VHH binders against c4kar8. Designs and how they scored, part 277

Target 1, 263 residues: c4kar8
Amino acid sequence: MAELSTPSPASPAPLDGGRGDELEKFTLRGARQILQLLQDLITHRGLITAHTGGGHSFMTAVLKVDEERGRVVLDPSPDPQANRRALAAPRLTCVTQLDGIRIQFPLVGLGEGQDKGRPALFAPLPAEMLRLQRREFYRLQVPLAHELSCLLKAEDLARKPVEVSARVIDIGAGGVAVVVPTGAAEFVIGGTLPACRLALPDGEPIELDLEVRNLNRQTQRNGTEQLRVGLRFAALPRAADTRIQRYIFKTERALNAKARGGL
Key: E = the ipSAE of ESMFold2; O = the ipSAE of OpenDDE; V2 = 0.75 times the mean of E and O plus 0.25 times the DockQ between their complexes.

## First folded at step 16 (VHH)

Design hp1 (framework vhh_vobarilizumab_d1; at its last look DockQ between E and O 0.01; V2 from the best seeds 0.00; counts 0 for: pae E 20.3 > 2, placed apart)
Fold by ESMFold2, look of step 17:
Structure hp1 (fold): chain B 263 residues (1-263), chain A 125 residues (1-125)
Amino acid sequence: as target 1 above (263 residues)
Amino acid sequence: EVQLVESGGGLVQPGGSLRLSCAASGFTFSDYAMAWYRQAPGKGRELVATITSGGSTSYADSVKGRFTISRDNAKNTLYLQMNSLRPEDTAVYYCARVKVWYRDSSGSTYTFDYWGQGTLVTVSS
């Protein structure tokens, strides 16, 4: 008669970098605002990534809002195991974009059922929704030609110190995402990697502490496995922040120029 | 599905020792940092100890030098060795899986996504 899982302590976490206290000013809590935003997601057919924990997620959409019952109706996954993980999770963290602004909201109390004869997932309306402005959510996709890397100081599977030079795949004001071969080092959500080094073009590496925020296992087309590691800057001196933002600005400008003139 | 099952609690005299165990199932135990926390009657929860998947540990000041957290990834088991027990250690002890942590002006805070039913430790006066 033991429980298969227990609820986690209630603490909404953003899926991309930023200090939690700063996010409150971007949090919508009014019921009318929330209903309006959800309806806009339906109207624009916004695809939603629903995160269930443990690095797992699935794609869904809000099919409708049942205002009279105070519920959202979600598209079930075609994968039954994804649906089971979603129903077992104490919380779904839904992430999507509308009109270029990142939107994030929790759903609790997810249940399954039918809506007018079709299978559906149901949840109470969220009590809050984050609308994150570009600076608070933007992640530049790093061109492969830049060969941007981050030296991670971690432990291997035998618990011995190891240095891993990881390719940076995206970078933002609050963190980076990197890719490493599976088994190159041990990473744990919530862990801190001290004294890592981020190499930017034409400059000295930046020494910084990184916190592991998410892990996604991925299989490449050639069948090799890799691990995408989402990392938050723990403390970032102003000079380092300025260098990172300058890199993002220059790279984005160069990419935009190619898109306009690459005929 | 994810399960964490604590055992090893009981009644002990002050100055005594207990070892708590937590059997984990339903997830890849070696991928996660784990923690013990406790809740005394009528009080909020207190983080006792954490351990990364690689074995790095952290302890609350109230238990440093007396408690030792450890893990056996091959057996999917988390342990808490508690020595020199005091009456203030009386609490329900919970094994928990770490979801994320953050730092603020007061220090580090951990968020957990799963925890067990708990095991009671009573230290008699």
Scores: ipSAE 0.000, ipTM 0.108, lowest interface PAE 20.3, mean pLDDT 79
Fold by OpenDDE, look of step 17:
Structure hp1 (fold): chain B 263 residues (1-263), chain A 125 residues (1-125)
Amino acid sequence: as target 1 above (263 residues)
Amino acid sequence: EVQLVESGGGLVQPGGSLRLSCAASGFTFSDYAMAWYRQAPGKGRELVATITSGGSTSYADSVKGRFTISRDNAKNTLYLQMNSLRPEDTAVYYCARVKVWYRDSSGSTYTFDYWGQGTLVTVSS
């Protein structure tokens, strides 16, 4: 009976930078954002895989952020050899996950030391952090209080142009799901809705093209039938993408903070 | 309560030797890096020597080769053996607990959270 050694889940390889442009939208560079994310990692006691190069890695955690000195404090490995490798590495690639979102950030200038009698690794604060939302799959449930809406440019059964104001129920980097009254318009899977307008709380509506990806009829508790329409962003300007990402990030943070009892 | 009590200071002739002790209490001594620093009359504070919890030592250039920092964890005591004393070594010597130390390619940084009252060392003919 050959014990099938279940392959140890391959430590997620650092994402080699796909086209620099695509990752930019997921890259946090703001000092405040970085600090907040690091604090979130501390709060959640998130385990971090620190890659030292050469296929070597060790498990660590952010123990503390020293804002005054601009340093992050990491838990050293129980393996002295791993720590030596970390200190010798020109760059440490840290990979972790928070709330299902992959986070990756580099640390450079690693040092060793002690904080209040505890051995620690020190590094300057990362200049950037990648928050990789599976663009294709992650959907933020939009809080009802935000009242996001999308003006859909569609057609009725007679192929007459109609405008339908739809409530956005979830949003991701790749699209939105909206609810519309049944019969408000005719939607065809694979069809394009041009020049729609997505309303975000932070400014003017975003004009964009949407592709219908799915249609689901839903009966509400009150017996009212609604149509859930899954829409893909067919053409999204970079500036719009940035705004959407910012909204998602900000909203997620707020929701998480609330869930933690902080609000 | 954290306490550090220095002893062993006194008057010594140039070229003489002296051993300072620092008795530590109120914390797990073995877990902390410790340091000696000194302050000469009219001069600023000068770090003299450091020892990590693991026993790694560092010295100021002014005392290197003459002074030895050591620790006895069983006795919760820090020591500074001072040999070949010079008039310029005259100072109040303080024991200090290292709150944070950090070492990278650029050097070492130390911060302290507790220190003793000091012991006077006078080197004079």
Scores: ipSAE 0.689, ipTM 0.853, lowest interface PAE 0.6, mean pLDDT 89
Fold by ESMFold2-Fast, scan of step 16:
Structure hp1 (fold): chain B 263 residues (1-263), chain A 125 residues (1-125)
Amino acid sequence: as target 1 above (263 residues)
Amino acid sequence: EVQLVESGGGLVQPGGSLRLSCAASGFTFSDYAMAWYRQAPGKGRELVATITSGGSTSYADSVKGRFTISRDNAKNTLYLQMNSLRPEDTAVYYCARVKVWYRDSSGSTYTFDYWGQGTLVTVSS
């Protein structure tokens, strides 16, 4: 009731709880459902982006669930600074996917500790988890082997034009998320990057305008930091939309075939 | 095979001192938080002191300022230095390995998976 915001379907950023009415039907609040979903994340070895606020996040995973004590156990970052930010944060917003389905949940009251001599982060079980099966929020995790890139038209610290080749990490109907080397360019949330070029495996690069929706400095599992930029397609010509949709469907089918053993 | 072997207990007069030792084997001692428990006649087990792998310590209010927990990772040994002993400190003292610990907004939680055989401390004139 307090904060009302409209999250973009294109954005990999955390969805706003201010859209509670629209998202309520996708929100799990049953203890058994929450425990089952957390267990699915463990068995799938789902990688989680934990947002600590201030545009920072780190990669983690659910290691186990202690039902008796009502605690979820997370893999800490090898970067001590990322762990300090997480422990200082009033909440973590955790974002992940299972089979293309977006999952998001808050963790409040994060603590540090150990499990059988191994460092770990502990949090009370979330009271709710969002499991969003809407196709408009579907994000394909781009296989590294595809070497998908987007050439961004941006500015450096001196406001000089700069071109940055960014790796596309996920793609959906409304946009892409990319990885940019730290310090390569300056980005402003709400700013437009004109005439960027999205390179798909087939044909010529697609020229399009991108709007910056979110910025996130993510600490990787190896302890290094990368800048993740969420970009919305400002407008998609029919031809571009068709090519992006075709890439998503073809890649999803290939990934599903591989998961089933494939040929 | 995890083993914890306590030593150093005995009879001591009120106001005296004792140093307990716990020799650990069968696991990577330096990775684990460790604790001292005691059980007085007719009472349940009381957590006396803890020490994390990083060296952070905690104490029961009843012993704070009088007891000091420490560890020597090179020797795989846990210690409890007990000063200003009182008759109410009379108990069997157990070394314990912490299986899980965490500290969050709800406080500190510790669970244990191995205990030693115990060493008796009697404080009497």
Scores: ipSAE 0.692, ipTM 0.860, lowest interface PAE 0.7, mean pLDDT 86
ESMFold2 (binder alone), look of step 17: mean pLDDT 81; pTM 0.797

Design hp10 (framework vhh_7yz9_2)
Fold by ESMFold2-Fast, scan of step 16:
Structure hp10 (fold): chain B 263 residues (1-263), chain A 125 residues (1-125)
Amino acid sequence: as target 1 above (263 residues)
Amino acid sequence: QWQLVESGGGLVQAGGSLRLSCTASGFTFSDYAMGWYRQTAGNEREWVAFITSGGSTTYADSVKGRFTISRDNAKNTVYLQMNSLKPEDTAVYYCARVTVKYYTSSGSTYRFDYWGQGTPVTVSS
């Protein structure tokens, strides 16, 4: 049709520069490194949150790597709707942790099939994987035994004020991730939740303002849905920041001591 | 629960144009790839075009350059614009919700998990 036509001027895409360049040093592109990391996730039975877009995700795991055909095999969700969303998505963003190190990789070309007569999800091996080994990206997985909670000030479906006690599932220098029951409250990305109370095991609850950074509805491995809310700390007093960091470091040391055993 | 309703079929002369529509209900339309298939008497269903949830399009060689698939997520509707119609395009056209890439031991194929009722298109010479 338009043979030998001059290319049209491109509209400038939004600049997504500096942070992407900074992540390059943490990006694995070697086939051997990618295969080894996927095998480590299999060996450690690493749970993966697969983001399908539109604020949806489901819990999965790598079942095997088919090197001969260049494929990864994933555990499907027991929720058929979560699987259908995944198969319809142009791309999955897979997020997991191994020994506190954040691992993230894309899967493109997701399909379904059977592995040894059982339903499974298939995708080509990822061309790249992020392995974020720096403290600024570190998130402590909060031990269930600590019963860490954050009292959130939000609104219900009728826009009435409601206080929701949310379980803290991970914590880092910049914020927390919490789980709330589906329907307990409404959250808006970019919205501020004022005067929330973070309960640490030692001392009085910390009063702080939290910004909603992300929302996703996670389908758990048992098929139930829960809302995961990512919350950023607004400016913290030095004393609050110190207490949060002490909790993280103490818990890391206790987990490391338990796992390794000092002789 | 799931429903696909096709419309826009009819009789048209060779060289003419026709626009098919398919309105979906009972599922989150924006999450799914959608496709158009056609069937003539005595033949199996033939894939025509599909569009991913992200908007990427793919066409059968027989319709490339003549047909355009598009979607409107706000209206839960997928469209097939058919230009330069030929008598051999005469068929019943079906809308399908598709799972792209079904992996087998011999390769991969496109799979569809729901079909509409169909809309007939007749192209006169």
Scores: ipSAE 0.005, ipTM 0.250, lowest interface PAE 10.3, mean pLDDT 79

Design hp11 (framework vhh_7yz9_2)
Fold by ESMFold2-Fast, scan of step 16:
Structure hp11 (fold): chain B 263 residues (1-263), chain A 125 residues (1-125)
Amino acid sequence: as target 1 above (263 residues)
Amino acid sequence: QWQLVESGGGLVQAGGSLRLSCTASGFTFSDYAMGWYRQTAGNEREWVAFITSGGSTTYADSVKGRFTISRDNAKNTVYLQMNSLKPEDTAVYYCARIKYTVWHSSGYTVKFDYWGQGTPVTVSS
């Protein structure tokens, strides 16, 4: 077995269930919408990555939709072990892209059989499908060498104003994730941090309001704790949006070029 | 034991066409996804096209609309029809049996087997 990595402009990793309320506006639940989207995947012959859990996945495709029986027919993996894992899994998370749009959907109750004398996998039609533009889901992991930072205007436990310089660990069209030392400031999910300053390497810091979306405590190797804070851009101006997208594009392109160079 | 034999390459002028073939033996061909990748003179390797066991296809952006991958399970053969060839398409083309794909934030990694010598394609200007 050999391997060859191929850069993709969009990440197909599954989106987590902790963003269910945020992703609701992008979720299709109408039977006709679901059938049309599945048919579009067939028409465009899109490859689907099916995640079976435990870090395992395999490549598949929708071969047909059987509306009468209420099921979808999938191409089996060329790896028999992947098919066995899929059949044993309580659910598959299927991820694909269609014309720059990310599509994600669950399949439950996977079975095996034959379609027109060929091996096939079968599952009931999904009750929901997620449809996102690349900009809605992509997060660039920020290279440490860029030393990207965001000056947060927050409050301490006594509600006294404090400024915290936080390292940006990932960035997307909708927000950033930062790390701060535990105890440096108090964050409340849903709270707004006004007039924060995002430093990009190509110019003046961008002043913007950030909404706290999530908080995750992490313990470092030396036993010290840090807080990972997910922040959403509130009322992002077009000029700022353009600069952020340019940074993401340039950095992703540079990382992909480095990976292809084998260095 | 397992064998893939590529053929159909050659010298062609820009705008021309070539049809590559890859005949498999030693395994149940119809059970596997197949793909074509190419290696340039600068030793850069890149995927060109994939076809699943059920016939679904995927193409690299650089060849979309110009190349067509297909298969004939009765002949244990996968094909790559190359139209509107460009000097940039000059490479040695290899076919591969696809094991699976692992997706990650910067792209994806294709796990595959190969046993062929490849078939060279040279596109003159």
Scores: ipSAE 0.006, ipTM 0.431, lowest interface PAE 9.7, mean pLDDT 79

Design hp12 (framework vhh_7yz9_2)
Fold by ESMFold2-Fast, scan of step 16:
Structure hp12 (fold): chain B 263 residues (1-263), chain A 125 residues (1-125)
Amino acid sequence: as target 1 above (263 residues)
Amino acid sequence: QWQLVESGGGLVQAGGSLRLSCTASGFTFSDYAMGWYRQTAGNEREWVAFITSGGSTTYADSVKGRFTISRDNAKNTVYLQMNSLKPEDTAVYYCAKVRTYYVDSSGRTYSFDYWGQGTPVTVSS
């Protein structure tokens, strides 16, 4: 089935600009709303993937918002080449998420300097920010303690069947994002992985078909590479959908209670 | 059924330049991302450069600023312009139709579909 592909809220890939009218209702243009959202990114130490064009991107974060000067201060990349690309770019497209909600915004007029003696990047406040708050775009960040896994039925480089146990890092009504070691299997965007098994805490594994939607390679602090794979639920049975929604609801409620309790 | 024909490899002195070409047939070239990979004896294949169907490019850290990938959809051809060549660039270079990809901040890609016959590049010190 040739379905229109939409990136996961957790995906670093920018959303299609040709869908401007479709996304208008999710676009924030109020100065106070923009300032509040940027401050929320600081408070939650949200990691931002900044796309500089030509398929290049780097990891950054908002360090502070200067409301009086109308600008944001960003953490520069430890890679000098990424910083040079960013400064040369006509605009950055910044992608992040908070509480499972995808946030995307442009930055133009990037400059460099220092903040309290440390290197920093500066940009004017964005005039607009996209906040996608749709059921199909919501993703729960899975607590590491839950040890949620999905057994993937995939193929290796030689087209031989292989089973990969992948850690589930986020989950939503429409799919999951998983992490696998680089080279463990070959994935094709738009390809179907049949009869995979999602292990939830509250019962037997759920057998389901998954469609590959996106791929992103990440290098861990220990130097190990891992592949992040975005997977969409295909032909999801009602009982499975109910169990997944129950898990999301219970976990969200528990995380909110823990945050309020100061634990 | 898929054909990729690489050309342009050869012997070149360190600091020199070389341009590789890859002509594709048997598929709708403009619909696919294309890449260049290289392999030295006894080592795994490594990704060098990637170009999307829309023309966006990414490069491995080892070649950034020295290599340029481009495409000509009218000729069904992808190119790799290699400048400031180093002995470490000595390898067999392969053209690939990209099946599966993503790009991290370093420009690295994961997977490929079809390989050509390869074209050897030797850079003397």
Scores: ipSAE 0.000, ipTM 0.101, lowest interface PAE 20.4, mean pLDDT 76

Design hp13 (framework vhh_7yz9_2)
Fold by ESMFold2-Fast, scan of step 16:
Structure hp13 (fold): chain B 263 residues (1-263), chain A 125 residues (1-125)
Amino acid sequence: as target 1 above (263 residues)
Amino acid sequence: QWQLVESGGGLVQAGGSLRLSCTASGFTFSDYAMGWYRQTAGNEREWVAFITSGGSTTYADSVKGRFTISRDNAKNTVYLQMNSLKPEDTAVYYCARVYKITYDSSGKYTVFDYWGQGTPVTVSS
């Protein structure tokens, strides 16, 4: 399989890298909070989808938390191939839900052994866990009528500086997704685009640094190729953050009013 | 089906050089970013270098100036040229088709859809 599916809060698929910054405030790092959440998953018999990379996953559950050894014990897959892929994977991304809240956490250093004479998988306790309400996944789909754009400072195919006006297709607290014509610029995942300019309807363009998080090349039904680029706000001043949040809120309210026929 | 086949690992003395290769099949290689990442015993996997479909490169700070990632689309191959090797570079090196990168408090990790088997590199002091 070539591409990862686009996840929703109810989807077992892992969240994408472009949402990482938006997720930071929902990340649990306290050892006791992590232990309590894992115990809650045991108590409620929560099923976990463990993604091993390469489009592979298997269903598991937390059987036990071994606090003394700092380990979590997982139910192995009945498929031996799935277990072999998991043990070979550098990282598992575990996704589950508890009372409609999405929970996601990494496991690194997976091992195999026995618990009470039964086969089991073991991993160190995660250093962090993500706990999200359904609405925390929200990205505003930017109305085409707004003609929202971001002037990107990037490199062209010859590695020379170029400025590209990219259409903003969605926006959230942590970043934007933009569309760039194929060949207009080259983007490096993890690279920083300094002093880009985000044009919002009310006021001067916002100058900001953007980090490239993901790239998707798409061929449209009409044969035209476009590049979708996920961009994180690297250093966002308080005033800029306020303007972006105001735009999101104002636009949501306007869209809701239009959906009702407008009054 | 897809396949990534790595080669070029081995034992090398500090200050020496190695060139890792990764040959891809089963997908349109030229359309994808490719990367190298490494894992040492007892440590988290870390990315080393990425190269986009267009040839732009990004390096981890620990290898910048010493390692060079490159690609040959005609051969469906991505390379990692490792110069001025240090004992700290000892790791299993993995080739991956890069879908995206995420960052968390535990470090950087790659979300990918294809990956290789790994090739060990040992640098003696």
Scores: ipSAE 0.000, ipTM 0.105, lowest interface PAE 22.6, mean pLDDT 76

Design hp14 (framework vhh_7yz9_2)
Fold by ESMFold2-Fast, scan of step 16:
Structure hp14 (fold): chain B 263 residues (1-263), chain A 125 residues (1-125)
Amino acid sequence: as target 1 above (263 residues)
Amino acid sequence: QWQLVESGGGLVQAGGSLRLSCTASGFTFSDYAMGWYRQTAGNEREWVAFITSGGSTTYADSVKGRFTISRDNAKNTVYLQMNSLKPEDTAVYYCARTWRVTYDSSGYKTTFDYWGQGTPVTVSS
């Protein structure tokens, strides 16, 4: 069985079933719970990354749940090859995030047809859904207006020390994801960045050690490439943990109030 | 499987006090924020108070200054001390684990793990 690092809730990569025993307490198996969670994904218009195997995936969404026929209706890909791969796959592994909570579920027996005159993909209701609410996996998408930054102590390609101010794009109790310009520094998965400084509102920066967990290259709309770096808090003092949690909860309350007000 | 067991509800006159308890089992209690919610007949479930894993507390405006939430990680228990009770506090009170603070449970109650059976509180006047 593969020993896998647990990705952040925003990561599209699926969790390995080899850790299923530890994840059992986060697995929904009740029919009503599964139906309600699928309905929540519809209500929040959650985008789903559906993995078809062999490194292939496509973006979809749950369009509706047909309780009478015991199936979910999914939005097909505009790419015919992606739909062909999905239909040929023995299973889809669906990964999404609902308000910072990682949701993952299998779909087997995928078919295609029409729903109210429009092309659709159909699958039987999943027998289980993983809903990870463990403290370290919750992620808040940081509002751009907050201008949160983390000063990283890293090395350049020549192994010379450099300091890089990185924009924080998401934050949780277990870590942050940041973006840096491509070429600003070199990062190695599993490497430790000592004495970095996380700037939160309403206080002095927090000094902490960060472990590099994942790396993704991202091309922006203006053609500039950025490196997205997932960082784990290697050791987090209680006072720092409290400040991070307060920031997350305050920001989420403000975002929830704004969304319910229709702003 | 994990569970939450609420206790301490009952009948009380306006101006009185009650202390609710919620004992957790089956998960690492200290890793989670814990909250109290309440629901009246015909209404959506309403958030009342949250306490973070680090002990920081937040309260709904309707109960601020009257209710106090606390926790004992050694006993896997969260408490709600309710003072100066009003007839409008009459509800079934639920204990929940969560990462989320919300002003209104409408549209969000389904995203929270509510496993407690609830404890009824009736305030008469």
Scores: ipSAE 0.000, ipTM 0.101, lowest interface PAE 21.5, mean pLDDT 76

Design hp15 (framework vhh_7yz9_2)
Fold by ESMFold2-Fast, scan of step 16:
Structure hp15 (fold): chain B 263 residues (1-263), chain A 125 residues (1-125)
Amino acid sequence: as target 1 above (263 residues)
Amino acid sequence: QWQLVESGGGLVQAGGSLRLSCTASGFTFSDYAMGWYRQTAGNEREWVAFITSGGSTTYADSVKGRFTISRDNAKNTVYLQMNSLKPEDTAVYYCAKITYRYHTSSGYSWTFDYWGQGTPVTVSS
């Protein structure tokens, strides 16, 4: 007997069967929500399976969102035939995951060209995005005054070991986002940085293994480029987890008090 | 230079099992995500399964519950255990090292790093 598949949040296969009625409540259509979700895909996980129809797909990533031109920039496939198939397709169905939540969206009107001297695929911003599990993402923005840092054990552009002190810009129960100066290190999505040291107030740095989850290059208003790196905590000792949670709760409370007080 | 050598393919009856292996050399295997892909004549290369450097796994819906990807970092090997095989699983299976790198002069780049002829799997009905 035939039955409809129930896709896993982590599955790259698209939802089929034209089931718009049961998925309507999980569909984001607001321009701001779509822009934020695309930015989250850049900062949290850039791996996307793009389906061109007929059982064909290729792996890509969102390189950036060009809000002024109303388009997304995607990394082309290393397979030229996959790129030709994608350009010929009436639509791509893009499937990815963010923290275990399935995200799916269409791209129509795919073109090719260059972005800052590199081959790229371009498409208009999607009018809708599917997010199957409605879980609001909540990350603590680390106050600059806290000067939170993480010493990363990474590699330079020549693959030689290097230690880089990175500023922590946000922190959650599962990881941190850090800012690294351009040229300081090279990162590989899915790679593990062993024995990194997270400096929290009130004690010795926490030694932990960090998995690289996402990379995002940002140009500051002064023209300076910086690399934002999303890092997932591997196994955490209970004492380390307690210190991180305590820092998050104390800081959230202080930030909420300022917001309510009009500061 | 790095190398990836796939093995374990063959002819099997529907409902049977095969275990594919991919042995890596020339790079720090434990630092990279690894994946299995398959390709049939006339079709694009299709992703099957991924495993991150940290051990997290993801599967295509067509193989979920039937295939298991695993790795042994001490042996520099990634495996694909294929159970309950169907004629539709007939393909050449390729192992790939998965990288998405940032270079300061050129920005991000996506690379699939693969080697060899793959390992053919034929499932007869």
Scores: ipSAE 0.000, ipTM 0.125, lowest interface PAE 20.4, mean pLDDT 75

